VH-VL binders against Type III pantothenate kinase (coaX). Designs and how they scored, part 13

Target 1, 235 residues: Type III pantothenate kinase (coaX), of Pseudoalteromonas translucida (q3ijv0)
Amino acid sequence: MKLLIDVGNTSLKAKLWQNEQVQACDLNNLPWHAITHVIYACVGRSELLNAILAQAAFNSISCFEAKVTKTLGGLTCAYEHFNNLGIDRWLALIASFTLYPNKACIVVDAGTATTIDVLNCDGQHLGGWILPGLDLMTRSLTQNTQRVFDDENTPFTNQLGINTPNGLKNGALVATIGAINQAKPYLNDKNTQIIFAGGYGSLLQQQFKESIFDPMLVIKGLNYWYELDENSNKL

## First folded at step 4 (VH-VL)

Design c6 (from co1 with light chain D52N D95S S97R; framework fv_cosibelimab)
Fold by ESMFold2-Fast, scan of step 4:
Structure c6 (fold): chain C 235 residues (1-235), chain A 121 residues (1-121), chain B 112 residues (1-112)
Amino acid sequence: as target 1 above (235 residues)
Amino acid sequence: EVQLVQSGAEVKKPGSSVKVSCKASGGTFSSYAISWVRQAPGQGLEWMGVIIPIFGTANYAQKFQGRVTITADESTSTAYMELSSLRSEDTAVYYCARDYYDSSGYYLDYWGQGTLVTVSS
Amino acid sequence: NFMLTQPHSVSESPGKTVTISCTRSSGSIASNYVQWYQQRPGSAPTTVIYENNQRPSGVPDRFSGSIDSSSNSASLTISGLKTEDEADYYCQSYSSRNHYVVFGGGTKLTVL
């Protein structure tokens, strides 16, 4: 099996890959006897990741860091300077490309920031947008104005706000929905698959018919990155 | 910055045990492995074992298996090496060293000042 | 596992270049990274080379490491020898099977 690790700015997520499926793991009791490879992506520094990599070395297990490249298999990055594309966005694109072959995709990762990436049916990444995440949108207004407030119990909905907390929360959601809809004309493809990941991915998925929520999209991307990377970073 | 500070010198009788401590200060104790290395007077470096504090996983050199125990207490950022059934030939300076490993590579990067253990009757 | 063998002593004059070898008894020297440590009398060891040929911050360019697969050995080379280079030098490698640390016997460098 493979051990898949995604280190973001605020968290480390680890899963096992076996029999074409993601499985839970206990970081304090990893099955090193059965692990053949460690595949990871790291945005920030992580002491926990360093400890896991040390443990892998103690068990003679090879570790591979996922990196953005201009091309990978049939997938091509839109960025002129591909190294400037965030690794989590690249992994989400890799997973989407692999799981939905020959299908145009709009890939949305709704976390601290919300990223929207557009992929055509030929594997060409067209680009994307970076927006403040839903919580950051609301927090920016409550921290920078004296009249805008949030009661923390108000849900995000797509309805018109009839009080300040409703207006704040629903405005953030509606702006995000609008951005996603604005991506559609770039593909001009009625068969476009919209794929959501991230903490608010399920909430956004409910706003779009026939869209997919995959909380493991980035983690799956680590496995497919390894399978598609033709030994360029392997011993 | 990281510094490893060891406990003071010990004088022990044959057949007794000694427990040497190694306190990591300032750094990220859980991110690294801690190795123990000894050096008898006028002799070379001899590796005894290693521990990964975050997991409590230890591994020992064959020569010391059954006599050495390496432990770690993450709450105090301290690693310990206990050697039992002491003999005169165990007289040595005992070092702890940080076994640095990350995605870029690894090596023993910070060493403690050493603890002299003298075994005599 | 394996043994790492170094010459017991080497001696060179100031300004000259010295090379210290570290030979692996079984398995390829290239199978695992080799580190080099400097130990002055009364002091703990300090790393001068890691991962075959890398220098830690603060170690001068005149220290370099290399691997020679044909002789199954690693070498530490010190150019422009200075009096302060006088020390014991130890090579070290890892066994990939169990992360077992193996040290060479050490080489006493005398600068006269």
Scores: ipSAE 0.006, ipTM 0.516, lowest interface PAE 9.6, mean pLDDT 86

Design c8 (from co1 with heavy chain A33T V50I N59Y S103R L108F, light chain H99W; framework fv_cosibelimab)
Fold by ESMFold2-Fast, scan of step 4:
Structure c8 (fold): chain C 235 residues (1-235), chain A 121 residues (1-121), chain B 112 residues (1-112)
Amino acid sequence: as target 1 above (235 residues)
Amino acid sequence: EVQLVQSGAEVKKPGSSVKVSCKASGGTFSSYTISWVRQAPGQGLEWMGIIIPIFGTAYYAQKFQGRVTITADESTSTAYMELSSLRSEDTAVYYCARDYYDRSGYYFDYWGQGTLVTVSS
Amino acid sequence: NFMLTQPHSVSESPGKTVTISCTRSSGSIASNYVQWYQQRPGSAPTTVIYEDNQRPSGVPDRFSGSIDSSSNSASLTISGLKTEDEADYYCQSYDSSNWYVVFGGGTKLTVL
């Protein structure tokens, strides 16, 4: 099995990959005897990641850091300087390309930032947009205005706000919905698959017919990155 | 063809304010952060603060909290650093520097040419 | 926040190898990426190493970076030293908890 690790700005996420599926793992009790590869992505370093990598080295297990490339298999990065695309966006694109072959995709990761990436049916990434996440949109207004305030019990909905907390929360959601809708014309493809990941991915998925929420999209991308990269090197 | 171009040298009196601009050309302005870093004559690099235009947020070094304001105008691709209550020890070259805010990596890939601010009576 | 400590100066002859250290005062050096900047007199800094050990386009492979968790330090190594390498070198990291940028004090490299 593979150990898949994503180190982000807030936390380290780790999963096992076995029999074509993501499986939970206990970081305090990793099955080193069964792990054959460690695949990881990180923005910052982590003491925990360093400890895991040291333990892998002690057990003679190969470790691989996922990197953005111009091309990978049939997938092509749109960025002028591919190294400047965020690794999580690249991994989400890799997973989407692999899981939904020959489909145009709009890939939305709704975390601290909301990223929207457009992928055509031929594996060409067309680019994307980066917006503040729903919580950051809300926080930016409460921090910078005296009259705009939040109510901790107010949900995000797509309805017109009739009080300040509703206007604030629903405005953030509606702006995000509008941005996703604006991505559709770039593909002009009736079979476009919209795929949501991230903490607000499930909420956004509810707003779009026939869309998919996959909380493990980036983690799955780590596995497919390795498979595509290794197969290229084997050939 | 990415460049960060800063405004020209300034001579200011103690107690006044200075506002330095940093205009970005090439690339997407909203996809990165802009930090302001100063360097007094013969001294090292000192970070003052950062703005993340897409989030509408700025963060400041504690030493400059209350005296520095960093803003950005996305329509003109220009970041600004305003430093108030100037003292002679604020005499320095002020640099803007660009970094990405997404998860691709953290480093200043482009620097402005620097703006000399001289505070003298 | 933490501090990054560098030696004030280093000297070495042309053709030799020099190493500049950058030691983190609290927390692990490996907790955040370390970058290295070169500044020649009268010029803005330029990046020679980013993300611990990566080189920007145009930076020769005689520049390398490394992290040593046992000494809690990052190192910039310049091999095949040339006169044009004479400059001030700064390490830099992020405190990712608040976007805080931390610079080392700088090291003056003299090639003689």
Scores: ipSAE 0.000, ipTM 0.411, lowest interface PAE 15.8, mean pLDDT 85

Design c9 (from co1 with heavy chain T28K V50L Y101F Y106F L108F, light chain H99Y; framework fv_cosibelimab)
Fold by ESMFold2-Fast, scan of step 4:
Structure c9 (fold): chain C 235 residues (1-235), chain A 121 residues (1-121), chain B 112 residues (1-112)
Amino acid sequence: as target 1 above (235 residues)
Amino acid sequence: EVQLVQSGAEVKKPGSSVKVSCKASGGKFSSYAISWVRQAPGQGLEWMGLIIPIFGTANYAQKFQGRVTITADESTSTAYMELSSLRSEDTAVYYCARDYFDSSGFYFDYWGQGTLVTVSS
Amino acid sequence: NFMLTQPHSVSESPGKTVTISCTRSSGSIASNYVQWYQQRPGSAPTTVIYEDNQRPSGVPDRFSGSIDSSSNSASLTISGLKTEDEADYYCQSYDSSNYYVVFGGGTKLTVL
């Protein structure tokens, strides 16, 4: 099996990949006897990741860091300077391309930042947008204005706000919904698949008919990155 | 700069035990592998085992299993090697060494200064 | 377990080139990375080559490493020999089957 690790700004997420499925794993009791490869992506440094990589090396298990490339299989990155595309965005695109072959996709990862990426049915990434995430949008207004305040019990909805907390929370959600809708014209394809990941992905998925929420999208991308990378398959 | 500073020389009787310390400073400790390597007078380097402090578990060379215990205290950034049932053949300089974190082959990027353990009757 | 075999001693004049071999007794030398450590009398070892042929910052380019699969050996080559190069040199690899760090027996380099 493969050990798949995604290190973000605030957390390390790890899963096992066996028989074409994501499996839970206990980082304090990893089945090193059964792990054949460690595939990881990271933003910055992680002491826990370094410890896992050291243990993998001790057990003679090959480790591979996922990187953004200009092309991978049939997928092409939109950025001229492809190294500047965030690795989690690339992995989400890889997973979407693999799971929904020959379909135009809008890929939304709703975390600390919300990223929206547009992929056409031929595997061409057209580009995307980076927005503050829902929590960051609300915090930005409460931290930078004296008359806007938040109530932590107020939910995000798409309704008109009738008090300041409602206006704040619902405004953040409506702005995010609007951005996603603005991505649609770039594909001009009514069979476009919208795929959500991230902490607020489930909330956003409820706002879009026929859309998919896949909390493991980036993790699945790590597996498919390895399978599509010819160099990794030869090692 | 990263430094590994070891405890001072020890003189022990056969059958006793010795515990050598290795304190890391100037860098991260918990996620790096810390190995213990000994060198008998006029002889070569011999690997004894390692610990990755964040996991709390150690791995030992078969020759030393049952006699060596490697531990770590993350709060003080200190690794320890305890060797029991000492014999005169255990007289050696004992080194701690840190594995380079992105190494694929156990590259020791920093070494302690060594601790001389003398076992004599 | 496999063994790494080095010559006991080598000697050469200042300014000349010396090569120290490290031969693996079983399994391919290329199966695992080879490191080289320099140990001067009274001092702890320091790394001069890691991962077969890489030099740490501060190690001059007159130190180089290579792997020869046909002889199943690694080599440390030191060109432009200086008197301060006089030291013991150890090769080191990893036995992945037995989870064991393996050192060569060491080579005493004398610069006369």
Scores: ipSAE 0.000, ipTM 0.486, lowest interface PAE 13.4, mean pLDDT 87

Design d1 (framework fv_daxdilimab)
Fold by ESMFold2-Fast, scan of step 4:
Structure d1 (fold): chain C 235 residues (1-235), chain A 121 residues (1-121), chain B 110 residues (1-110)
Amino acid sequence: as target 1 above (235 residues)
Amino acid sequence: QVQLQQSGAEVKKPGASVKVSCKASGGTFSSYAISWVRQAPGQGLEWMGWIIPIFGTANYAQKLQGRVTMTIDTSTSTAYMELRSLRSDDTAVYYCARDYYDSSGYYFDYWGRGTLVTVSS
Amino acid sequence: QSALTQPASVSGSPGQSITISCTGTSSDVGGYNYVSWYQQHPGKAPKLMIYEVSNRPSGVSNRFSGSKSGNTASLTISGLQAEDEADYYCSSYTSSSHYVFGGGTKVTVL
C-alpha cells in the first residue's frame, strides 16, 4: 500500500492507498510493514511531515515528493514557468485527467482561495483563475467597512439577500458561481465534467447539475502522480 | 419569454450555400447555447451542431464537419447556420432551438418555427 | 439507422396508456440523465414534453411521464386523447458532446 500525504499551509492530510481505493489511516499507528512507498506534497514546513518521513527512513521505505512538471503521462501544464503552478492544483488536474479520461474538465478547489482550472479532453491544461474563497470574500468586506457585517449563523445561498448578512454571504456564492460558468466557453466540449474539491466544494457542487464532489481529489492525485511519473522506481 | 425568429424559406441549386438566421429575443445568450436541427420531408429529426453565443464556440455533427459553420452576431442577438456544397438530400426544414447550457439542462426548450430550404435541380 | 431506437408506431384507444421506448448505449441514454422527449404535429415545430428523463415543463399535461432503466428511456402517455396523435422523438446528450435523436414514433389514437 502507499501512504499519501498532502501538507497545506495549516493542515496535513494523510491517507492510505490500497486496492485502487483511498483508506483512512491512524498517524499514531501507521502500518509500516505494509507500506511500500510514501508519496507527499508540501507547500510549507511541517514538523509532523518530517517526523513521518524520519519514521519511513527508519523502516527503509522510499519517499517521493510530488512536483509540478511541464508534462506528465499525456497531461500538459499551461504555465510557461510550470514551477509557479501550485502543487495542489497540479495534483487535482492529474486526478481529474486520470479519473475522467478523454473528458474536458473544470476543476474547482474551494478552500481559503478558490481555484478554477480548465483541462481539455486531450490532456492540455488551458490555465485557470485564483479568487478569494467564500470566507475570505465575506471577511474582506466586514474588516474594511463598518456598515457591512457578517453573522456566523447565516448560510451561503444563491438567493437575493434581503438583509446585510444574506447579501454578503449570497453575493460571495453568486460571484463564485459566475466565475465557474465563465470557464465553460474555453472548452469546445459541452460534455464538460465539473469537479469540486475543498471545504466549500460540496456547497458549490449543489449549484451545478451532474457535477462531482470529490474531497479526496488531491490525495488521489498523489497516487496517480507516482504511477505516471517516468522517474519512479517501481518494483 | 425567449422567442427564436428564423429567416424565410430559401430555394437553392446543388453546389450552392445557404445561410439561415435565428434571432433571439426576450432572454440572454449568456446562459444557453443554440442548437440547429433539421428534418427532411417525411423523415426524423437530425442534430447538426451547437454554438455558445457569447464566445462563438461551436461543435458540429460528424457527418457535417467541413460543410457547416455556425456563427453569432452578438450586436443583433442573431445566430447563423451556413451549409455549403448543397445536395438535393439537404432539402429539409431547418430549426434553431435553445439548448440549455447551464447547471440544470441539456434539452431544447424553445424552438424556432423552422426555415424550409429546398435544393432543386 | 438512427442512433437511438424507437418503435416506428404505437396505437391505442382513448383512455388507454401507451409507452414508447428509446434505446441507446452507455455513451448516451445509459450514461447521462439528459434524455428529452418532443411532440410534433404535422407542419409544426417540435414541442418539449419531457426533459432530464422525467421532468415535465410548465403547461405539459401530467398524463405524460418519463423514466429510464439502463440504456432504455420510456415515455408513457396515460388517459390517451385524440390530440395526443403525433410523432414523438427522444433525444439524448452523448459522451462526444453531441445530441442524437431517435427515429420517431407515430402515435395513432384509434
Scores: ipSAE 0.000, ipTM 0.414, lowest interface PAE 17.5, mean pLDDT 85

Design d10 (framework fv_vorsetuzumab)
Fold by ESMFold2-Fast, scan of step 4:
Structure d10 (fold): chain C 235 residues (1-235), chain A 121 residues (1-121), chain B 111 residues (1-111)
Amino acid sequence: as target 1 above (235 residues)
Amino acid sequence: QVQLVQSGAEVKKPGASVKVSCKASGGTFSSYAMNWVRQAPGQGLKWMGVIIPIFGTATYADAFKGRVTMTRDTSISTAYMELSRLRSDDTAVYYCARDYYDSSGYYFDYWGQGTTVTVSS
Amino acid sequence: DIVMTQSPDSLAVSLGERATINCRASQSVSYSGYSYMHWYQQKPGQPPKLLIYAASNLESGVPDRFSGSGSGTDFTLTISSLQAEDVAVYYCQQSYSHPYTFGQGTKVEIK
C-alpha cells in the first residue's frame, strides 16, 4: 500500500491507499511492513511530516514529493510558469482527470481559499480563479466595516439577507456560486462534471444538481500523480 | 544553531553494556531522526541504526540487532544508544547524527562530537 | 545491502591541483531525477561534516571549489583547486535504502 500525506496551512492529512481505495490510518501505528511508498505534498515545513518521512526511510520505504509539471500523462497545465500553480490544485486536477476520463470538469476546492479550475475533456487545463474562502469573505468585511458583524450560529444560505449576519454569510455563498457558474461557458459542454472538495465542499455541492463532493480528491491525486509519474521515471 | 552534545568517554570490560547520550539544542528535537554511526580505530564509518523521537521507534542495522537499543527522552531533548554484550571489536568512536529531510532527501546535517568507547580487560 | 566503493583509496595532489574522487554503488541510488547520495569530509579527531547532498547540492558554508556530480551508480566529488585545509578523508554515503552505507573513504594528502 501507499501512504499519502497532504500538508496544508494548519493540518496534516494522512491516508493509506490499498485496492484502489483510501483507507484511514493511525499515525502512531503505521503498518510500515505493508507500506511500499510514501507520496506527499507540503506547503511550507511540517515537523510531523519530517518525522514520518524519516521513519519511512528507516524502513527502506521510498518517499516522493508531488510537484507541478507542465504535462503529466494526458494532462496539461494551463500556467505558462507551471511552478506557480498551487500543488493542491494540481493534485485535484490529476484526480479529476483520472476519475472522470474524457469528461470536462470544473474542480472546486473550498477551504481557506476557494479555488476553481477548468479542465476540458482532452486533459487541457484552461486556467482558474482564486477567491477568498467563505470564512475569509465574511472576516474581511467584519474587520474593515464597523457596521458589519458576524455570528457563528448564522448559517450560509442562498436567500436574500434581511439582517447583517444573514446578508454577510449569504452574500459570500452567492458570490461563490456565481463564480462557479461563470466557469461553465469556458467548456460549453452540458455533460461537465462539477467536483467539490474542501471543508465547504459539501455545502457548495448541495447548490449544484448532479455535482460530486469528494473530500479525498487531493489525497487521491497524490496516488494518481505517483502512478502517472512512476511509469515515466522508474527508468 | 543546532548542536549535538554527547556524553564522555567510557572504558568497559568485555560482556558489559555501555549507554551513550546525545543531547540536541538549538533546534526542534522531535522533528528529526537521530542516527548512530560508529568508527573503529583506523576504519571507516558504519551505520548502526536510528530512532525517530516523535514516535519513539527505532530501526537497527542487522550487524547490531539483538545487542543495540535506541531510546529517547523528549522532555530533555536527549537520544540514547545502548550497546550490550560488549566485545573488544566494539572499541570505536560513536557518533550521533541528525537525519534531516526536506525535498532534497535524507542526509546527516549535524553530528555530535563523538564518544570514545574502549573495551578491554 | 548496497555496497559503496570509492576510488582511489588514497590520493596525493599538489596545492592548487584538481582532486577527483569516484564512488560507485552496487545498485542505482537514484529515482525520478533525485540521487540519494551524499559526501562527507572528516579531519583527524573530528566528526564528519556534510559537504554535498543529493549528489550535486553544495551544503551551506562549504567553499565553492567543492562540487559533486553523477547519477544512478556512478558519482564524483571534485575539488577544483586543493587547499591545505582540504587534507582529510572523504566518504560517500547512500540513503536510498536501509541499512545506510558509506564508502570505505578516500584519504586526500598534499604531494
Scores: ipSAE 0.000, ipTM 0.469, lowest interface PAE 14.9, mean pLDDT 86

